# Ledger of designs, part 5: VHH binders against Uncharacterized protein AF_0307

Target 1, 238 residues: Uncharacterized protein AF_0307, of Archaeoglobus fulgidus (o29937)
Amino acid sequence: GSAVDYILEKNFGDRFVKKEFKLWPYYENIKEVIKWIENESDAVAFSSHTARLFDSTLLERRGIKIIPIIFVRHPIIRIHSAYHYERKQVDIFRPGPVIARNTDFKGYVEIRLAIPRQEFNVSNFHVFRLADMLHGEKNMKPLEKALIALKRLPFIGLVEEFEKSMTKLEETVREYFPEFKASVIRTNVQFSPDMPLEERLKIIKNEVGKDFYKKLMEINEEDMVLWEKVVDMYKEGF
Short names: E, the ipSAE of ESMFold2; O, the ipSAE of OpenDDE; V2, 0.75 times the mean of E and O plus 0.25 times the DockQ between their complexes.

## First folded at step 1 (VHH)

Design f7 (framework vhh_rezetamig_d1)
Fold by ESMFold2-Fast, scan of step 1:
Structure f7 (fold): chain B 238 residues (1-238), chain A 121 residues (1-121)
Amino acid sequence: as target 1 above (238 residues)
Amino acid sequence: QLQLQESGPGLVKPSETLSLTCTVSGGSISSGDYYWGWIRQPPGKGLEWIGHIYYSGSTYYNPSLENRVTISVDTSKNQFSLKLSSVTAADTAVYYCARLYDSGWLEFDYRGQGTLVTVSS
């Protein structure tokens, strides 16, 4: 699991639960997510890669206050990281892992773009996910919805500022759980890379070539706007 | 199957340079999808990342060790190496070479069997 999953499990033990959902269609997804949260009455921490965001008032009406824990990352780094992570999933026969294990990074991106309902995994991923909070707003474009969602979130993490993000997460969660700690005790198999963002991007650009790198930037132009906004928030001290 | 194997002296004197080589078989270091690195485990402690290298020669070092560490790659021999200078007793550890990737955290999917290096006079 992710670093956040590790922290949540460490803090909450059996009160931390994980579940995956069918991503499509949207309203069936959120119905199942809400049912899951309501039915796990003893749980306080919930993790999912496929639970879609929704208007928090839906749960507030039902007496449940939600604190979404969401991280944003440089779009190209996110896609590259996802490719390598999916290659590791040897016992998973879902499209992502299968594609990742049978092609190079460039091929992974091209194949995902060509498959209906897979393109969001390599194109404007963060905007796609955050816009779900305002899914019912028919007259807004996805980026506008994502930027409004960002303003409404009690917490937004930035992977490139992981330590600052953990501090902010601890502050946010401790308002409701005073004993919460976001300090990570690393397992023997994981550690944080100390590679500068610009150097990582240079390596990827050299790997795929300048023309494909330009294409990656173009298909992620909305995610770049969103990511830069979060970077600016972190530069300003939140 | 991909296999990594450490080689080098198991005993190093204080103030000398610790030198290890990792030989990769069953796969190519020149694949752009991975990093190649060194991890160590001192007695009674957890794993500590030392550093890693991309096949192009770009290196990334643990800040606590960066003034003493050099990692190099030889793509023609399918090998990469570690040099750790000015060693002390605190550098006594089992040293592993590993294939690394970035999943938001630096992780490894393959590592060698490990080689014990003792720093002693």
Scores: ipSAE 0.000, ipTM 0.149, lowest interface PAE 15.5, mean pLDDT 83

Design f8 (framework vhh_vobarilizumab_d1)
Fold by ESMFold2-Fast, scan of step 1:
Structure f8 (fold): chain B 238 residues (1-238), chain A 122 residues (1-122)
Amino acid sequence: as target 1 above (238 residues)
Amino acid sequence: EVQLVESGGGLVQPGGSLRLSCAASGFTFSSYWMAWYRQAPGKGRELVAGIDSGGSTSYADSVKGRFTISRDNAKNTLYLQMNSLRPEDTAVYYCARAPYDILTGYYEFDYWGQGTLVTVSS
């Protein structure tokens, strides 16, 4: 489990629930997500890799206040970490684990780019997910939608500033749950200090070569804009 | 196939020294964080020392100043030089590889060796 899932489970116990959904089509996904939220009447914390974002007014009209907990991280680090995570999973049907177990990192990226509805896993992932909040706005480009969504979110986390993100998450959630705590206690399985961002990127660049690294930056150009915006927000102490 | 093979453990008297080695194969060793963990009888695994690809190191307070972690990327080998050994250092020592955790920004170790026993007693 993730550290965010751990924190939510620690705070809410049985009132924390997890579920996965089919990603497509979009409107069937959000219909099922909304039904899940409404049917889990005792739950207050919801986690999913496949629940897609939507306009919060859909639930506000029904008396439900929703606080999305979204984290962004450097796009290349995210893809590299996702590749290694997927390799560990025993799953013979989902494309991510199957592709990851049968190829190297370059092959994983190239294969997912070539498959319709898989490309977002290795190209502008954060932009793709945040743009869903404005899914109905057909005249806007995905990056524009994601930047508007970012401005509307009550919370945005930055993995590279995890401790500050946990502090902001605690402040945001405590408005509704005064006893909420988002502290993460280091364990004997954690390594600290964390590897600097620049060092991890150098490792990946050496692994894939300069030309492929350039391609990774190009196909994640929109995610880089979004990530840099969040980095700047954290530097300014918003 | 990822393999990590530890060696160098044994029986040593208090105040003595040992050097542990970990031979790595099946992956690009130079690209990974590497660590030494230990587990004493009846206790959980404890991180002893870690080293990143650039050579930056971290140590548990209990071993700082006595133990030195190092790596030889050309030989795909990780080392732990243990000096001024104490009875409380008695444990099975494990070499570990660390991918970056996708959600926390922390390292979660994904492969361990079989371990090498270090016994510090008279």
Scores: ipSAE 0.012, ipTM 0.282, lowest interface PAE 7.9, mean pLDDT 84

Design f9 (framework vhh_enristomig)
Fold by ESMFold2-Fast, scan of step 1:
Structure f9 (fold): chain B 238 residues (1-238), chain A 121 residues (1-121)
Amino acid sequence: as target 1 above (238 residues)
Amino acid sequence: EVQLLESGGGEVQPGGSLRLSCAASGFTFDDYAISWYRQAPGKQREWVSTIYSGGYTNYAESVKGRFTISRDNAKNTLYLQMSSLRAEDTAVYYCAKGDYVWGSYEYFDYWGQGTLVTVKP
């Protein structure tokens, strides 16, 4: 979201806004998110780590077209990156930074798994977030909801194909904002990892050991299905 | 061939408890996530809970704090411990094993035949 925030701010300036919300309960969250979008009448770009996804028809019928900008990343690399990012934050209140600063990567995962409503940060994160688009569909498990949500999204980014993702984002957004530019990030190596995915995974596996790596794969098995689907979409030039 | 057989359903008073079991065969039980679903008369099927191969669990909001999913890999058996039962919990409960057809982008479930839970006022 940092790199995307930078691009949105460059394109929209003061019309780019950020806000965080109480994550639970779900309906209170989306009520506040919808109010925020409606009340920020001058804004066109919205960023949040805690705004939950919802049925887009809730805003479409109000004459508001929403283009969700969502990125998927290899689940294990996401968790590992989150751990190291949280460690660097000077935040004495939020659980993520506090846990990350006081334990190793394995401890971070185990502690968050044990705490209600923290587990999604280390287990099937992408599925948890995308399933919110079909939150009301009680007949479906989270992975099924996430796959249907994926099919309905106008855009999905893949961190491992970041430059290609930014090109697709530019094409998608320019339908509504002809002067939108995301291409600047394609020339910045900081936003495009240079180490091969497989090598990064080997480093993590060596850090945690085979048994714990197997546990990480097991608790993220739904995210692996979702991530591989997005990888395949990018290979096919969707 | 995948087989799932639910048992443990019955009639119970509001506030009571029941433990459902699902005996699984035809696949490597400890390698898969397994879920409980329910369907009340005249209503759509509802997802209840999932337990992953590594022991991580997830629950529908309507049952959080009242139901506990668990597994016994040595016995190839899935359990659902239900407590503080309500009239709204009356349903046929199904055990389901998910599967993903690699390369097809399709996800499907193998279902058991179900076990009836009736919460009588």
Scores: ipSAE 0.005, ipTM 0.350, lowest interface PAE 12.1, mean pLDDT 84

Design g1 (framework vhh_lunsekimig_d3)
Fold by ESMFold2-Fast, scan of step 1:
Structure g1 (fold): chain B 238 residues (1-238), chain A 122 residues (1-122)
Amino acid sequence: as target 1 above (238 residues)
Amino acid sequence: EVQLVESGGGVVQPGGSLRLSCAASGFTFSSYALYWYRQAAGIERELIASISSGGSTNYVDSVKGRFTISRDNSENTMYLQMNSLRAEDTGLYYCARVKTTYSGYKYYFDYWGQGTLVTVSS
């Protein structure tokens, strides 16, 4: 699991639940997500890779307040990390793990980019996911939707500032759950310090070559805009 | 526990050769890309070579044709064969692995060895 899942499980125990959904079509996905949230009446914390975002007023009208816990990460590092994670999964049906086990990182990017409804996994992933909060706004470009969604979120995490993100998460969640602690992950666990961002990018650039790295930057140019805005928020004491 | 242990460093004359080893434990070695970094006195740590899980290699221009990275998945060991060594190759050499624990909304941990010292002097 993720560090956020670990924290939620430690705080909420059996009141923390996880479920995966079919991503497509959008309205069938959110219908099933809303049904899941409503039917898990004892649960207060929900985790999913495939639950798509939607206007929170849909649940607020039903008497349910939600606090989305969303993290952004440098796009190229996210894709590289997803490749290595998916290679170790034993899933024989899902495209990500199957592709990752049968090719190198460049092949993984190129194959997923070429397949309809897989391209978002290697191109502007965060913009794709956040734009879902304004899915109904047909006259807006995806980046515009994602930037508006970012302003509406009560919390946004930045993986590259994980400790600061956990402090902000704790402050945000404690407004509704006073006993919540986001520091639990550091108790009795040893961490290697993260490699500096520029070194990680240099590793990837040297692995794939400068021309492919340029292609990765180009196909993720919208995610770079979004990520840089979150980086700036964290630098300004957000 | 993830461990990376470098060995093979030493003192060598210009034009000489050394082979560095990185012995890995605590993870599925064959599933990960692995990296050699070098840190010389007064300069920042530099990536010099990489090898993907599929065996694809990459090198910085300053070591191309002189250094060869390889891996032995049966021995959980990565190597750096260094030929035609120059004074500027002097430094601490680190092997490294990137740990990715989750897909989507994840945090990133890197694992480093302790380093092995290479000194090229005459």
Scores: ipSAE 0.000, ipTM 0.121, lowest interface PAE 15.6, mean pLDDT 81

Design g2 (framework vhh_lunsekimig_d3)
Fold by ESMFold2-Fast, scan of step 1:
Structure g2 (fold): chain B 238 residues (1-238), chain A 120 residues (1-120)
Amino acid sequence: as target 1 above (238 residues)
Amino acid sequence: EVQLVESGGGVVQPGGSLRLSCAASGFTFSRYALYWYRQAAGIERELIASIYSGGSTNYVDSVKGRFTISRDNSENTMYLQMNSLRAEDTGLYYCAKYTVTYKSGTYDYWGQGTLVTVSS
């Protein structure tokens, strides 16, 4: 998220760095991510859209304590938000922005679903990303890996509970950086930040129609399970 | 309503090849990840290969480079091409699909299994 990047930049200045990586293959990605973290010796905060998650014990054994900052969002809201964000990008190379600028929301979803290695952007995105923490567990389904990863994470954010998430992030990071402040600036979104989740979903459902909305729910059924688990954690005041 | 039917098993000599098929019905095949599991006598079912809706694949190390998983969305069928078969590959081979819901656990759908025997 842009809001989290803003907070990290405000707290750490030049000690906050960003880099993007090729997503595939997995082991080449994490090799480059680990090299980046080790080589940026002056940095303490790292942001990337394409850095894939891995078993944190790998870096802990090397004397590096990692605090992953990950946010989960209602999957349909996430895809819709990603579509509108990518439409505004001037990138002429990457598939997401190119597809988003040349189709409507339904077309964006259908086209990305049909392209190998693009489908995760519109189908079970959060499960895909979190399952990477247990990538080595070959005899386990992606959702099972993601749920185990969730239990192991020192922090998980929920976009729909943004202020509570910022409070939890501040508490978590202050254990290591006592001066850390999670002063909030909300992301620019197509919907009002104060609009209820149900109203935002109704707008999307009306845009795409009942049948396509059902399809969106079906192709994101694993992300719905994961998202609901995080919602329950926030309701129980973890 | 979901139905998975495996076929293609049989008896082969070490170094031989077999192609397994999994015919699916009762769901939108092209939108789901599908899995091949193997069960040896007295041992829990082991996930050996996965294929995701977009076509990406994953394999357990013991079969990597020897087995190839594929799918034909127009035929609602998933395949497992098994080459360089070893005695250790003997077992019942199951195709699987799981369905999860917003407030429900994961529910696995399994076929009946197809037996692969590699003669020592």
Scores: ipSAE 0.000, ipTM 0.175, lowest interface PAE 14.6, mean pLDDT 83

Design g3 (framework vhh_7yz9_2; at its last look DockQ between E and O 0.73; V2 from the best seeds 0.00; counts 0 for: pae E 8.4 > 2)
Fold by ESMFold2-Fast, scan of step 1:
Structure g3 (fold): chain B 238 residues (1-238), chain A 121 residues (1-121)
Amino acid sequence: as target 1 above (238 residues)
Amino acid sequence: QWQLVESGGGLVQAGGSLRLSCTASGFTFSSYAMGWYRQTAGNEREWVAFITSGGSTTYADSVKGRFTISRDNAKNTVYLQMNSLKPEDTAVYYCAARTYVSYGKSWYDYWGQGTPVTVSS
């Protein structure tokens, strides 16, 4: 997220860097990402929408300790939020913003499903992204890889538990950067409580109708399993 | 069992028009979003236009205002009306349909074999 980017920029200033990459093919992507991390010797915080995940031990063997900062969100709310965010962009070249500006939410989903490699933006996004940490495991299904990756992560955020996620992020990062502060974002951005999850889902269901809502749940079945596992972790106070 | 058959391609002068057709069989056409893609030699396939099952349309910025996608569900056909054609529109044009099967665990992509369009300067 943009909220996490804001926190990292406030804590690290010029030591926070951002870059975008071609998503495909996978090995070209991670080669460029690793090169970027190695070449930005003065940086300690890295953000990208298009950097794909990989086994962090690849960099740990080179003396670079990595703390992946990954957030999961209810899949339907993520897609709906992505649609509205992309509608506001003036990008004339990327498919997502162009589709979002020229269709309704239902059309956005259907058209993204129809474009090769764009389907994961509206179907099981978190699973396929997290499964990249075990990309080399050819005999595992994506959900299995994602669940294994989840257990290996030093941190996982949950957007629906944003304040608890920020507390856990602060605790995790402070092992390496004692002065790191995550609480600064709430003071400088927003005070208002977020609408409850159940109310947001009702609004979306009313917008799209029961049949299309069922389709959204079906195409995100694996993401629902992953999201529920993270919700359970947060209930357990891990 | 399924087929997408494209037609209407050919040679046209810059500024001219062509209408491409794609007829579908073997699946429930009216339930699918339909799209047009194009590919030039040595380049990746790029999307051109899409139409949803409900009739909403979207276009790549390179063709917006010049191309119109439409569908006729009674004929199981999707059309691409191409106006004000430019030499850079020269490509093989492909018709595509995509949907997910129940529970999002698998999906089907249906592709046509392509129809060539050449726009002379």
Scores: ipSAE 0.032, ipTM 0.495, lowest interface PAE 7.6, mean pLDDT 84
Fold by ESMFold2, look of step 2:
Structure g3 (fold): chain B 238 residues (1-238), chain A 121 residues (1-121)
Amino acid sequence: as target 1 above (238 residues)
Amino acid sequence: QWQLVESGGGLVQAGGSLRLSCTASGFTFSSYAMGWYRQTAGNEREWVAFITSGGSTTYADSVKGRFTISRDNAKNTVYLQMNSLKPEDTAVYYCAARTYVSYGKSWYDYWGQGTPVTVSS
């Protein structure tokens, strides 16, 4: 389903596989992810919404080079998009779609925050996921872990700079797959231009009200720091 | 400062009903989402039902259609009406609220003491 999944499918065909995992506990998740990668011996591209990030040396010592492909997005836009995506899903057994179909956006955020181990869906999502690279570092705060992970990753995409991200993705993957083309996404009619970021944020602010929007920004302040760092990287060139 | 006090638990036969109450003090109750959770021996605490500050409700699949959550903001009270009770519903039931404390950037969970519910066959 994502733009990255589309690119991987077009480049790798039946050597592209997808699977979902239980997110908790962390070490059981990565055990199953590593097992999946090893068992899919014919595959070269792997996609999952629920595979957690880990230190790549775990696979490199086993002779497997791994290139994580991770994108960040303005945290408020990401949450709002996730709400609308889940609202359309017909999956009555998982909490996300059930919550989304039965509430407005404000209610979706409130419920996700109130359920332990589900707050990451609406609070500092990117920091939560990136910090997993240094999961065992108990003396570090999540944002610190995420910023270190950002420095170590061979690729980080920025949804707001989609075309530049596609160019960087090609550069990164072509080191290992010289014929890789991210350009396949540029011709897909399903990817229409969105309204400007500031207009989208204004619509969301009006939807939830000024006070709740301020709360939404506060519970995502670490993701804002991370996102602004990536924005600066894309403005400065890397 | 914050207090959540559950009541209404007890022993009931299968097929029966109970109404749990949770009275809150020490915070602006109407501004917070409230939830009910339950815990059986040897298991993690499981979410049961949730009600937003605006009154929207959501339920775990195991209780949907049998349990109803509601709130009375004037009385700082959240309720869980439990109908068609089954032995599987036997647990300690907890009321909860969650807040963010900007100094220290921490989430704090506030829990009641729990009220035991036993459903006999």
Scores: ipSAE 0.013, ipTM 0.488, lowest interface PAE 8.4, mean pLDDT 83
Fold by OpenDDE, look of step 2:
Structure g3 (fold): chain B 238 residues (1-238), chain A 121 residues (1-121)
Amino acid sequence: as target 1 above (238 residues)
Amino acid sequence: QWQLVESGGGLVQAGGSLRLSCTASGFTFSSYAMGWYRQTAGNEREWVAFITSGGSTTYADSVKGRFTISRDNAKNTVYLQMNSLKPEDTAVYYCAARTYVSYGKSWYDYWGQGTPVTVSS
């Protein structure tokens, strides 16, 4: 998110670049992303909300080492944050911001669910994004792919353990960039930074109602599994 | 089973107005967001407008200020009032709803048969 972009920009300056892509179809997306990375020869840090994950060996074959930086968070908090973020975006050409600006959170989710194959931001978003790394495995379930991808990633951040994630990020990136520093002040515009996760979830539950909240959890069951896995990783000293 | 039936399409001159209707059956209409899409030959179907179960509306940029989506839950009907129509609005318009089936972990998209709208210059 924005915090990571800030860190990258602070560390790399004009060597940090951002670009968005058409999300679908997958093969076109990764083709364009790879082309982007190859053509930006002076850049070392790349950020995109729409770049899909792919097998890193594709770039390695081309002499490029890549370190994906991915963060996961509780799916309900993720969706809630996405809504608020998109409401602030001025880009009216994308459906997300338009929808967000014209609806409350519940409505935002309703409409997002009603639009097929736009984004997975309201349903198992992290699972689908990580699963892209194993896109070639056609007989494997998304969650299984995501869990394998998780094991293959050199880094995985947990928003609920942001400070620990930053430490891990530094350790990972400093192997290639010794002066890399991951320091940022955490800000949460929706909740106090010190508010427990359970309280945040309770607030959201009250906002959307018990039944709709249950539905949200149901459509994000795989993301919960993934999130819990990452939580356990950090508890174990990842 | 879910059914959506569109009506109201036709030929209209540029600058004119048209009102589309979509009647739904087979599900709890009031609990679902409803939407309108449009499609021209050889192109992908694009979303035009959505209305939430709570009545909030959103529109594609291309139709904002000209089109109005509304719903009547008592009639299980969603409407699209199209004003200031342009030739580029010519398309087949589809009513849409989507649902998630938890047991199968599957999404289902429901569409009507479509209603054609032709705007002449």
Scores: ipSAE 0.427, ipTM 0.775, lowest interface PAE 1.4, mean pLDDT 90
ESMFold2 (binder alone), look of step 2: mean pLDDT 80; pTM 0.811

Design g4 (framework vhh_3k1k_2)
Fold by ESMFold2-Fast, scan of step 1:
Structure g4 (fold): chain B 238 residues (1-238), chain A 122 residues (1-122)
Amino acid sequence: as target 1 above (238 residues)
Amino acid sequence: QVQLVESGGALVQPGGSLRLSCAASGFTFSSYAMRWYRQAPGKEREWVAGISGSGGSTSYEDSVKGRFTISRDDARNTVYLQMNSLKPEDTAVYYCARGTVKYTYSGYFDYWGQGTQVTVSS
């Protein structure tokens, strides 16, 4: 599990549940996610890589308030980390791990860009996922939907400010669950703090070359806008 | 201590109207969705109506749509159920309930799970 999954499991035990879903089509995904949340009546915390975000009013009308726990990360660092993570997986059927094990980082990006429904894994990932909260808004571009979603969220985490994110998460959860402790559990969590962001980006730029790095920035230009806004929020305080 | 006190129940003739009230204390009322349930003799408790914490969204069980209206007054920490065109089948004990809060974590900052279709037969 991730550090966040570990913290949620420590606080909620059996009231913390995990499930994966078919990512496509959108409305079938959220139908199953909503059923899961409703049917797990005793559960308080829900974790999934494939549960897509939706209009919270769909459950608020029924007396269930959803607090999404969402983290944003520098787009290029996220893609690079995803590539290396998937490369370690034994999965022989899912496209991500198979592609990652059979090509270099540049090939991973180019192949996923070329396959329908795979491009979001390497292009504007965060915008794609947050825009789902306003999926029904036909007159808005994805970035506009993501920015409105961001403004409505009670919590947004920033991987580059992990300790501040944990403090904010604790404050957010404690509004409804006073016993929640993220900071106390931190002494036992493993997370990678070591290399400054600028150095990590420089290493990636040297690995792929200036031309490809420029392409990565271009295909993630919306994610960069979103990430910079979250960075600014963390500078201004909680 | 969380406390919910329902009032307004009475004997009425078919076609009549009633307004139920639920006075809440012991929590930040405006932060929670509120719900009304009812339980008729010999039947399970059933959901009747819900209202979001913002008051902007409401929902109703099909048998009461158009007849019942849920509303809230956050200044008074009270939720209401206005019941019109009452029928014998509406006879029940009505309960107010505070809504639930669920936390959802995507885990996606670690990796994207595009996923694949898996079918398992028993």
Scores: ipSAE 0.365, ipTM 0.791, lowest interface PAE 1.8, mean pLDDT 83

Design g5 (framework vhh_rezetamig_d1)
Fold by ESMFold2-Fast, scan of step 1:
Structure g5 (fold): chain B 238 residues (1-238), chain A 123 residues (1-123)
Amino acid sequence: as target 1 above (238 residues)
Amino acid sequence: QLQLQESGPGLVKPSETLSLTCTVSGGSISSGSYYWGWIRQPPGKGLEWIGHIYYSGSTYYNPSLENRVTISVDTSKNQFSLKLSSVTAADTAVYYCARTKYTVTWSGYFDYRGQGTLVTVSS
């Protein structure tokens, strides 16, 4: 997130660019993303919250090699962090900030889950985003697509192992950017920096109650599978 | 500088309770950033996680040991302790107290460890 953007800006300066896009419909989104990458001929680092993933062959056919930088984090922690981040935004038009400012965490989850094209923000977010790399594979379920995408990625970051992720990112891009230096930069968090994962989850469980916490786990069951796969990769020192 | 030191009897009889204390110096157990726990290494075997505690009293135990293990914390003394009941010869090991940033899922990460204390279970 913001720490990765800062590191990219620090390393690449004016060659780091950011842009946001309309998420829907999918093919209009990727069309605009591809044009953006092509038009920013001097840029080498691209950041977006709303650029959707696509088959890398679409850019390879145009002579462009991309190295996606994607981070995964515990899905409940992600949703809780998104809620608190959106509450601080002055945006009066985007649904996320408006909903977050006018309800508690439980209400935020329930309202977004009930609205078409908002549910992915609180249910299997990572699976939704990674499955886009295999958009058009009609015979595959979203989790299957996301797991295949994970195997194809040259890099995957894990927020809970941020320092190891930054070291791995340096190694991954070294061939193309030998001068790239990742720095550990603390991002603003609601909880104390370095609070253990289980303690953050306990705070959230106490906030919402055990029944709602169970619902959060159920609606994020696919993201838990994906997150646990990435955790296993980091345990093995890869 | 942060240091952890184990203390307790080096010899325990079968069926009795093994009791160890870890004294922390150069840092506070009340820091919200870490868990405090116990690991052991039986002769000729790898490290085995026993359990860990957060300073609020929340505990996490190895399922294979959970019926025999109690870990407690005393923030006023800057200490935490291990009790392992109903010991057998299989509990003979070097016992280490440790600080960790990670849960049981990442239990291999220890940024500080005591020097270890040998506990022998014999008649």
Scores: ipSAE 0.013, ipTM 0.409, lowest interface PAE 6.9, mean pLDDT 85

